# Ledger of designs, part 3: VH-VL binders against Rho GTPase-activating protein gacD (gacD)

Target 1, 185 residues: Rho GTPase-activating protein gacD (gacD), of Dictyostelium discoideum (Social amoeba) (q54f80r185to369)
Amino acid sequence: APFSSATLSFINIFKIITALKKTNAIETEGLFRVNGNAESVRSLWLMLNNVQEAIPVDGNSSAHDLAGLLKLYLRESKFPLVPLELFTSPAVPATIDEARVFVEEKLPTENVRVLSYLIEYLEQVSLKSSINKMNPIGLGVCFAPNILRSVNTNPSNPQFQVHMTNIQSHCNFITLLIENRLKIF

## First folded at step 7 (VH-VL; framework fv_pritumumab)

Design s24 (from r2 with heavy chain L106Y)
Fold by ESMFold2-Fast, scan of step 7:
Structure s24 (fold): chain C 185 residues (1-185), chain A 122 residues (1-122), chain B 107 residues (1-107)
Amino acid sequence: as target 1 above (185 residues)
Amino acid sequence: EVQLLESGGDLVQPGGSLRLSCAASGFTFSDYAMSWVRQAPGKGLEWVSAISGSGDSTNYADSVKGRFTISRDNSQNTLYLQMNSLRVEDTAVYICARDTPYWEGYDYFDYWGQGTLVTVSS
Amino acid sequence: DIQMTQSPSSLSASVGDRVTITCRASQDISDYLAWFQQKPGKAPKSLIYAASSLQSKVPTQFSGSGSGTDFTLTISSLQPEDFATYYCQQYWSYPWTFGGGTKVEIK
């Protein structure tokens, strides 16, 4: 829908993931866990918000900077990819069946499309964990605060307010999606 | 390039108040959550308080909750700690620390200031 | 609160020595562990985050390892500027808590 961040974010998520694939980021140790250069990430994000065709990549492009760009873009999207308001209190989906129902019945179709594409890439990253050292749990931690937010939350509010033990169900949900993508989407 | 400089430490009587400042430079201040950490003379480190990059959200250690208020002025790149109802056990060097950028998925301190000494004594 | 226990509390070493410091968390903190160096009268300097990732510009003689509850900081060849107190910190759950510190002294 025209109010969904998914319509605009799919093109940009596609551009960012394409750039990550071009740099063979999947074989980079600590991908999404090791920080990129924050000023470079911010610069890339500002460029991305201008109308442009593709993110330029070359032999000097940092996989960690592009990884940071993906996380920043998700965090700054006008509407969160998975609005917390779509979860029924108290339950964040914890099983494959619950997650499938959530995706089929609660999440808007364009958000499903973007989330499916993103989770597909994260699954590919996790399958190279022997090289990149990133498993589904580690990716869930890196992505949950950037994917799951309240529609009213300022993106720059600190996650320490709802730290990992407090948001463990959110991290587990993303982990579940990565581990069981084909059974859920 | 990144610099954090604290000021405002002083000798204060029990029950008194004091405001600390931390001047930040060399980075986009509003992208980072900030914390105050303290160290009593001859003792280890203790986290005191944290504030979001936007300033909309704060967190406090139980020992200072209700007495201390953390705030920031992003236009001046300055972090503050307002300390009220000070106790002898609040005597410490207070250090500002930079948390990671808000999009990186977890917080840890990557840069620290020099600290400013607060002594609470009659 | 998560308790962080460091061992030893102090050690004496000579330049060129290999130094190992241990940190134990009272519960599983995954890799949410940082290491800091503090010299007398100075603020801490960040060395390592995510248990094993070196902070920018930190010398390669420093390395970290571990996951879950048991962590180690290793200085492969102690330099004169490495005589300091070292602290571990968990950032898994607030309140963030620090170990008691390990003082590395000149032998």
Scores: ipSAE 0.488, ipTM 0.769, lowest interface PAE 2.1, mean pLDDT 86

Design s25 (from r2 with heavy chain L106I)
Fold by ESMFold2-Fast, scan of step 7:
Structure s25 (fold): chain C 185 residues (1-185), chain A 122 residues (1-122), chain B 107 residues (1-107)
Amino acid sequence: as target 1 above (185 residues)
Amino acid sequence: EVQLLESGGDLVQPGGSLRLSCAASGFTFSDYAMSWVRQAPGKGLEWVSAISGSGDSTNYADSVKGRFTISRDNSQNTLYLQMNSLRVEDTAVYICARDTPYWEGIDYFDYWGQGTLVTVSS
Amino acid sequence: DIQMTQSPSSLSASVGDRVTITCRASQDISDYLAWFQQKPGKAPKSLIYAASSLQSKVPTQFSGSGSGTDFTLTISSLQPEDFATYYCQQYWSYPWTFGGGTKVEIK
């Protein structure tokens, strides 16, 4: 429960991604797919608000733990990065034009800033797929449940709904953003 | 150290009811989805039911849907399986399994309990 | 439901032998496959997840490979403690389903 009620912020996303870059996480096989050590991720989470400039990175730092921290931070944010309530008509963007309109007209400015920065990093990860084995489809699966959620549900609640609803449209949306970042943002 | 300890298994007549418990320790229980998996004597593994870390979402195998109810008490670090309208084919060792932390977005079992035997017989 | 077909159902091997067990999914599950070891009278122990990632403290003689529909568990040099039944499991979609198991018997 100490991770509840965290507010999404660019600074925290920046701190986490900076730590990932310092560990050269981009060349780690299964990045974001292979799970980190949950206790280590929790320890990193407890430190996040106490670390003013940067998350400490040393020889013992695990890229998988930092990857888990990024996913946990997105999941635990009080306001989801992309609230499902913003998908009205069309429901979930499936084309480049639909995604661009969504980003320009529906998503709040600060959320666009955070999402843009996150997707830029995920694009960089996907460009190293020959080494890390993570392509845009795989990243979409790892990130969709943590990015796309309802403002009215507990962060853990979407876990089973993902499987029950065949959330392919949510995963495809994240994949679309990664593959077409420059045309959408 | 992660520990999962099941209890509640018993001999029950067809149509009877039983409640199983799984006591968890060594980790933040509410961060993890939990499952019940069963194994009939001499047979393979069969997933029975799952519950989210918050307890707000549940799922069931078709064979037990409407008869079994999974629940959890996060204040007591305990997982439950309420079994009603028991049938002979429900005879199995019932095992508590921990799914991955909810933020990983991908569930798989990483720790298992020892199991508790439920026998449904006249 | 996704059906998991595991082969062989049983095999006999000597200490030091290389053992391979195959698992086939009825549809593409990407790498959402786990392997478990179960010794007689004991609960399962998790060995591998994401088709090829070893669980903590699992001996290095175990390895997994595959993607899509075809998966393999390899024990590079069978040890006496490896006498067990091995199960694959898909966790792509509910209901989660297991293979029928492969019993590895030491001669």
Scores: ipSAE 0.359, ipTM 0.728, lowest interface PAE 3.0, mean pLDDT 86

Design s26 (from r2 with heavy chain L106M)
Fold by ESMFold2-Fast, scan of step 7:
Structure s26 (fold): chain C 185 residues (1-185), chain A 122 residues (1-122), chain B 107 residues (1-107)
Amino acid sequence: as target 1 above (185 residues)
Amino acid sequence: EVQLLESGGDLVQPGGSLRLSCAASGFTFSDYAMSWVRQAPGKGLEWVSAISGSGDSTNYADSVKGRFTISRDNSQNTLYLQMNSLRVEDTAVYICARDTPYWEGMDYFDYWGQGTLVTVSS
Amino acid sequence: DIQMTQSPSSLSASVGDRVTITCRASQDISDYLAWFQQKPGKAPKSLIYAASSLQSKVPTQFSGSGSGTDFTLTISSLQPEDFATYYCQQYWSYPWTFGGGTKVEIK
């Protein structure tokens, strides 16, 4: 992929979420579940790798495209926001206490900063579920594969086989963070 | 507009080999996981194999595992299915299908090709 | 493997009718269910994903509902072009598995 060496940064997550807020994306039905236009999302992602103060938004900006951009940015970062290698005994935190310990002891400081800001926005999205139809479970499904990834794609650990084994635990972890943000961060 | 065009279907003897191709156009091919699905005459749909957008991850139905190999050439926007040790029960229309973009987090089919008929006869 | 049981196997209907097709998974698949339409001699066309989300450019007479193990596809007002075979598919876990299909025929 172009710019495969790009690293995750707080400023870029901030820019994307700011654009989502400017479009009032939080009131869009199926936000993060309904796909954006892939070519538009890719164009936005390429623009993000140039130095810019803000993502330009207007009346023609698609909330679904901006949502797709957030997911693509997380997926394309050189190092994942939550590296799977940081989990012990291949176990993913399943309780509030386990998640808090993970955030405090295992996740690097900059990753905590990015993750806490992202989860704060997803919590805000879930609080408008009566309008947008997205609850913490649905958001976990949309975000887990883009947030929880291996830093080293081992050919003996193919993506599809990992999905079959771990997808529910990964989704539950993101859901747990959204539902219990204040107790974990 | 998204287009998927299969080719390579033919008559083949049991134990023979055949290679199918699916030419993709109208989208960024490397952004999408791709699958092969088959449909025996008068029967329902059966998923055969899937490959990630990069080509680094593959998966197969148990009925074809060890005999079929899915691959892709992103420079040519083409998906392949190499079929070895063919059996009479592999007779079907083979259809390529586009899964969702890799960042959307859900692998479902949104576009399908027209299919290519593979007949395995003794 | 996750088994998908689809019912009915066929039904007869008239233009303007409300048609309901059901699909049951042998285990919890959350909302990882898709619906698609296939006309004779043609490739399938995707209608719905995530149990209830319409694919781009799919007419609004189509809707999906359900979660867990029980799912429904509804065609609120059947159009002439809607006579086809409909399939459900789970994408929770490989291997992807399909329902047996429901043929919607002219009455």
Scores: ipSAE 0.433, ipTM 0.748, lowest interface PAE 2.5, mean pLDDT 86

Design s27 (from r2 with heavy chain D107E)
Fold by ESMFold2-Fast, scan of step 7:
Structure s27 (fold): chain C 185 residues (1-185), chain A 122 residues (1-122), chain B 107 residues (1-107)
Amino acid sequence: as target 1 above (185 residues)
Amino acid sequence: EVQLLESGGDLVQPGGSLRLSCAASGFTFSDYAMSWVRQAPGKGLEWVSAISGSGDSTNYADSVKGRFTISRDNSQNTLYLQMNSLRVEDTAVYICARDTPYWEGLEYFDYWGQGTLVTVSS
Amino acid sequence: DIQMTQSPSSLSASVGDRVTITCRASQDISDYLAWFQQKPGKAPKSLIYAASSLQSKVPTQFSGSGSGTDFTLTISSLQPEDFATYYCQQYWSYPWTFGGGTKVEIK
């Protein structure tokens, strides 16, 4: 079956993160870096689009599959969580003050709500880095391509043409948000 | 089971053209970016080109830009490499490789095909 | 372009030996490094991604370590089927680049 775009929703982000919390995913080594099983992730994504109830989880649920689901959901949202068009061309916020201004003045209210909740979870993950081995830099790398994209780009396109400087800037932006959540949001 | 099967390699004169194919099976082809990697006889690996899962975005090594075109037909689960203006130094085994699913954010090769030999000689 | 340097270019070892292969990137690539095994006349087989994560069905005698610019592939107890050429690859930035390879030969 062909993929249909899903509208970005706080409720779905909440459901996925709740499932990650129920599986104690924060204590899983390589969380978000180690890939889930793609067929399982796809199956979970199809389920999420068709049911309104909480994601069923048990002691055998794969944290890596749920982590993949979060990334897939962000990537497949009809509108990206952080549209690249909102940056003053081509500058990505690089300081706490720049990021705060961006969140306060440029990012739509619902996107701020979703982003702040997501970043809060990623901060919690990074605080368990001694166990899960994921620090803010590693998380920035895993999430930047799924969070920051153009409104006019097919979500299944990799950022093949993104210059190394742009990739690093995007990753640094997400890292900055994780490290300084309370000063920015 | 994941399988990638290349075909189309041949002996070609310098300046000639050739089209390679890679038939994919055992996975949802459109979820994966795909690449062509080549290996000259007795030499190491060299990345040639990549294409996104949707087919809308492509990238090329500088040595082949303007001469090679990567494309895919997701309805047939097939990857292509159209090679034009072939040079002796393009002689290599051409191998298709599967990148990770587009949402994982890490685009490394997890499965490789068998390869098909292209020889460019007078 | 990011340059990948492998050492040694070749080594001789016996079954049961511990083998270590090193790969160095010309710039910080974090953990965006993969290792591949290639036997004569065959296509590469993926062994490791994200510097240390084993691919499915890869034996546990293989392990990877490192981050930033310096990476290591270790074969803890060399088996007869492990005599092959090993390549590292960075996937931090296009163009993707490979190391020159390390041939593991029978002593």
Scores: ipSAE 0.388, ipTM 0.734, lowest interface PAE 2.8, mean pLDDT 86

Design s28 (from r2 with heavy chain D107S)
Fold by ESMFold2-Fast, scan of step 7:
Structure s28 (fold): chain C 185 residues (1-185), chain A 122 residues (1-122), chain B 107 residues (1-107)
Amino acid sequence: as target 1 above (185 residues)
Amino acid sequence: EVQLLESGGDLVQPGGSLRLSCAASGFTFSDYAMSWVRQAPGKGLEWVSAISGSGDSTNYADSVKGRFTISRDNSQNTLYLQMNSLRVEDTAVYICARDTPYWEGLSYFDYWGQGTLVTVSS
Amino acid sequence: DIQMTQSPSSLSASVGDRVTITCRASQDISDYLAWFQQKPGKAPKSLIYAASSLQSKVPTQFSGSGSGTDFTLTISSLQPEDFATYYCQQYWSYPWTFGGGTKVEIK
């Protein structure tokens, strides 16, 4: 990418999700599945690096652009929210108990805080699926490549690597977190 | 706004080489993985090769591995396909296609070029 | 490799008809399926992604359904500009694979 990667921080995740809440994005059909305007998403991402305050939101703000911003920010963070290197034998958690152990014993405390807050919002999105048409499986697909990646890879590569190294288990892990948030976090 | 324009198709003898180009405009080229898809006369679509937005990762159909090389020049907004050891069965219209932006999580084709014809014949 | 089987290979229809095209994957691909339209001498045009999500500026007579292994493209009321060949494509895993195509011809 020609840009310096954004450093993952709770503050920026909070700002983006707050902006999504202000636009009532949760009632937007295809939220996180329908692509935003990539140029607008890039502009918002550049704005994030310079703004100390909340992301400005008005009647012309696109929920899809803000959704794309959240995904881009997660993808471009220098350290992935869930480094693939933390998955050893047994590999990717597939049960509630395995996921709870992973969160409690393997994932760093700040990463748990960010992931917990993110998953809480995604759960809220999934609970409005009658309106937005997004279920936990669909959200897992949209977020797994942006949350789970190898520490030593270029952000634009994870899509190919996930497909080559078992995308299904990664997507299922995110879905499991959304469906069972209170039992895991 | 989004445009993909292929060039380089020609008549080539079996065993020959050819380089195809795809000039992209109207979007931030480096944000998108790109693919080459081909279609033989009167036949269906066949995916040939893909390259990540950064250019660091590539993938190929088994039928072209070791013979074709996909590459990109992000400073020129151009995608390339170097085709070596061409066979009669490589005869096809070669079309460049844009995958989704690398952060969207879904990888599918949303825009296609018009294609350039490659004919491999003695 | 994931094999994509489309049926029928061709069909004849009249303007106003409801047309249904089917695509079957050789293994579970969840919702990782796209549909494309190709007119003679032209490049493909993207219609649907994620099995059921309509691409921007695609008319509402087009709809997609299905999940897992069995997928359907429906054209609720065929228009003159809809006579074309339609392809499904899985993007679950490389290599990306397409169905053989369904040619929709005028009666």
Scores: ipSAE 0.457, ipTM 0.760, lowest interface PAE 2.4, mean pLDDT 87

Design s29 (from r2 with heavy chain D107Y)
Fold by ESMFold2-Fast, scan of step 7:
Structure s29 (fold): chain C 185 residues (1-185), chain A 122 residues (1-122), chain B 107 residues (1-107)
Amino acid sequence: as target 1 above (185 residues)
Amino acid sequence: EVQLLESGGDLVQPGGSLRLSCAASGFTFSDYAMSWVRQAPGKGLEWVSAISGSGDSTNYADSVKGRFTISRDNSQNTLYLQMNSLRVEDTAVYICARDTPYWEGLYYFDYWGQGTLVTVSS
Amino acid sequence: DIQMTQSPSSLSASVGDRVTITCRASQDISDYLAWFQQKPGKAPKSLIYAASSLQSKVPTQFSGSGSGTDFTLTISSLQPEDFATYYCQQYWSYPWTFGGGTKVEIK
């Protein structure tokens, strides 16, 4: 189901990432790559709209379920975090300079705020790759289909369409943001 | 418990048609992309077709493109494969497989059905 | 299409043996590789995904390794129920492609 809001909410991204930090998720092997329990992820997603406070976390909370929630939340937004329609001359930024220009001139300010915070967390995850086995390339593959979408696609369909086409440029873009966060944001 | 149960396999003549069904239970069916995989007698596994959780996107192996149509009914938790213009080479056990949930960014198979035998012979 | 080459096609082993099966992709698939076990007359059973992650309830005698183009499935101590055919599969891009299979037979 689509959100009533047209864009992603910073507060909800903040709540999810805060819950991930409380579970020490960055030390979890395969974080964002190992799947959570889909029914648990759905339940967390439904709760997110009704809870005005932090997501409750205890010793039984699954880092993989919370990771799945983050990806589901990005996917289910009515308008994607980075609409493919913003890429002029159907070109995905491939260099640091191109990415900086895109963030500064093309992406709306609230989307920049959400993306910056998300990429900061993914950078932190990649810095613990000796433990969690997730490098920037691996994170790029996990997140690109959920971040970069056409505004005209159904949320449950975008990833399958991306998998059926060449997705390397989309994955490379997210990888570039993670590796060069301070030079771009 | 996750369950996938195939039905519809039969003996058909070359040029004939057949519709396979896969009944799913134990999970939210619409969250998962689904695939059909086949195995000819004494041969290995061959991917045939895939469909997204919403049913809006499909893909096919070149050998069946234009002859087979994958579809799903999310209200009934059922996956279908409509097979037209069947050839002797299509003889195989057809197996329903569940891909990962659409938000996970992966499409590997985690659960498989038992399969249903399709024999194309005169 | 990505071609998956599996080696050997068959092998004979005894209970307690260490068995290794190799799978090679025709191009870089990162770690988007799965391993499946199939017994005669039965559907495949998922063993490993992401090259090295065990599916739930899979015994720890099974392990996977590799990245890029070269992958290995290891059975550290073969049990009677492990005599089966094993398949690798890439899920990096469509069409999904499988290796030719490795039949593990009792010696």
Scores: ipSAE 0.482, ipTM 0.788, lowest interface PAE 2.5, mean pLDDT 87

Design s3 (from r2 with heavy chain A50V)
Fold by ESMFold2-Fast, scan of step 7:
Structure s3 (fold): chain C 185 residues (1-185), chain A 122 residues (1-122), chain B 107 residues (1-107)
Amino acid sequence: as target 1 above (185 residues)
Amino acid sequence: EVQLLESGGDLVQPGGSLRLSCAASGFTFSDYAMSWVRQAPGKGLEWVSVISGSGDSTNYADSVKGRFTISRDNSQNTLYLQMNSLRVEDTAVYICARDTPYWEGLDYFDYWGQGTLVTVSS
Amino acid sequence: DIQMTQSPSSLSASVGDRVTITCRASQDISDYLAWFQQKPGKAPKSLIYAASSLQSKVPTQFSGSGSGTDFTLTISSLQPEDFATYYCQQYWSYPWTFGGGTKVEIK
């Protein structure tokens, strides 16, 4: 599929998050945890590669479909937002200091820009957890498989234990970024 | 309409082999991880195996590792379970179940098939 | 492996009754819990995921609650078609594990 090779771009992440903000998705219970309609999400993903303007949003737009679009876009990007190959020794940052060093010294500048913008939105989502019921741990589980991937991996591969070393550490890493955004970025 | 239909269940001798199939329709098959779950006569549910939407990654319950192989043919919208070295304890109804789409961080079942009975008896 | 304990193993109830089934995980699974209904000779039907989210087309008499280790499935007003066996399942980590089931029988 021509759209499956799309390069990760700040502008597309910006468009998707802007659409989520326009639908007031942040007040939707189970945002990112409750699945959108997969066929609708796939259609939005195809539309995203043909849209030069903002994603059209109206009263019929599903927050869950737009949330699914964000996850699918991250998953299907030609290069993962955080390539697992950048985790050398230590394997995965587990402390605030390790994460700060990682974003300052290991992650490419444009990836830092995209990641910081994404994490800022996820922090805002977690701050509305009394309404949306999503906390940093839940968001870490939803996003880790879509953010952290090997460059050589088929995007549709699952994060199974036998095929994904340190799956829990990946979820914890994303949770750490959300909980400590100001200390890391 | 989402449909999952299993076939291939039969009576087989201990140590024998059998291949089960699950025909899927009504959704984009390759977007979903798929699982096999079994239920022995008069007992509860036991998860057996899972396969990714692309078919590149699998996982198995310890009781079947090294004996069962899960696979899929996305061009035919079909899931398979190849069962080797069958034991009397493998006697069960085998049920096909659809997991979440591959971009979700959730692995719950939303649709189940009818099941197909496998009996391992001497 | 995460052990899932359901109680009771069976119960008798009448149409219109409120039925409560509990499920306990051997460790914290957050809200990664699903509930399924199975009628004799039939495959399971998904009812609830994420502890409290109702599956599409499932009647509103069904509700789920809980987080961490203790979970509850409630049927607010039992209907004739609700006599079945109910199972909980954790999907926090592999291998996925199910509770032993609760059979809801007519009184």
Scores: ipSAE 0.442, ipTM 0.754, lowest interface PAE 2.5, mean pLDDT 87

Design s30 (from r2 with heavy chain Y108W)
Fold by ESMFold2-Fast, scan of step 7:
Structure s30 (fold): chain C 185 residues (1-185), chain A 122 residues (1-122), chain B 107 residues (1-107)
Amino acid sequence: as target 1 above (185 residues)
Amino acid sequence: EVQLLESGGDLVQPGGSLRLSCAASGFTFSDYAMSWVRQAPGKGLEWVSAISGSGDSTNYADSVKGRFTISRDNSQNTLYLQMNSLRVEDTAVYICARDTPYWEGLDWFDYWGQGTLVTVSS
Amino acid sequence: DIQMTQSPSSLSASVGDRVTITCRASQDISDYLAWFQQKPGKAPKSLIYAASSLQSKVPTQFSGSGSGTDFTLTISSLQPEDFATYYCQQYWSYPWTFGGGTKVEIK
């Protein structure tokens, strides 16, 4: 179970998403696509590892900074939310049935819990696309590199290390989860 | 205030060597991948090389591979380009560019320096 | 390598005009496209990333659109400071490649 600052934690994902909800981030144009202030995001990430309380939010809190924090937290996890090694045998799931089997049989239970909660929020974001301009395809692009990683990947390595066909399949997988959450989880 | 300041451009003979520097300030240097981009007189932009925020990964355009080496010193907030076996066609303004933070997705250049001129001529 | 074809190579326009520049990728790059402005003797300045997202402090007369292989940069009402060369760039895969540039000149 991930409980250290170096491992993925449900409680930290919960804290970040709760902060996003408190700022009404869902109505922010380009949420997760528009970059936050990197220094502010890094500061929030350092605070998250030291504070056991909820993330403080007020009228000056940036939805883009909190969005960046969520992506940074997923990227910096010692073990990725969805390890690429789980796809070595079959191709990455491309259908609802394949994704459901993957979630039920291949992904560890705690990772399923975190992924399910994250995808539920991303679905809610996509349902407000008339306001925030973010659809499931756009969210797949923003999240796939931070969710789908090799256990050997250095978090500081740029995405230019991956092949186009690989990244496209990964983005499509996240998009599939968002569009079909209730049929998969 | 984000600033990128290049230095080291000079006139050099074919086959010579030159080391360029880019001094960065106003941001956490190690969070950003960095690139060198060049522009020959009257021509368009050409990407030369990239280095990850940690310095662990590098990449090069085929035209400079084996001759140029990109490196960085995160303690001094400085990016370098060591250029060896220079050719007349390497004549260009060399510009330091900041890529996006590594957690924000695929890299693009959000800030550019003013450039430093390298002239390779006999 | 991904080839970026930009058109037109140059155009003449007047202050207040609507200007449209196009960029075509040789293969699907999703929306991993950026637009840059370069004035004579100056370094490029970032305008747009992710095909349509404005960089901080970029005026709202600039907008980008497109996905896949076909992209457009629009300047809704050309200002005196907008006379420059504009470049597109794909950041889907290394080596990163730029379009040939579009010079926007005073009519």
Scores: ipSAE 0.407, ipTM 0.719, lowest interface PAE 2.6, mean pLDDT 86

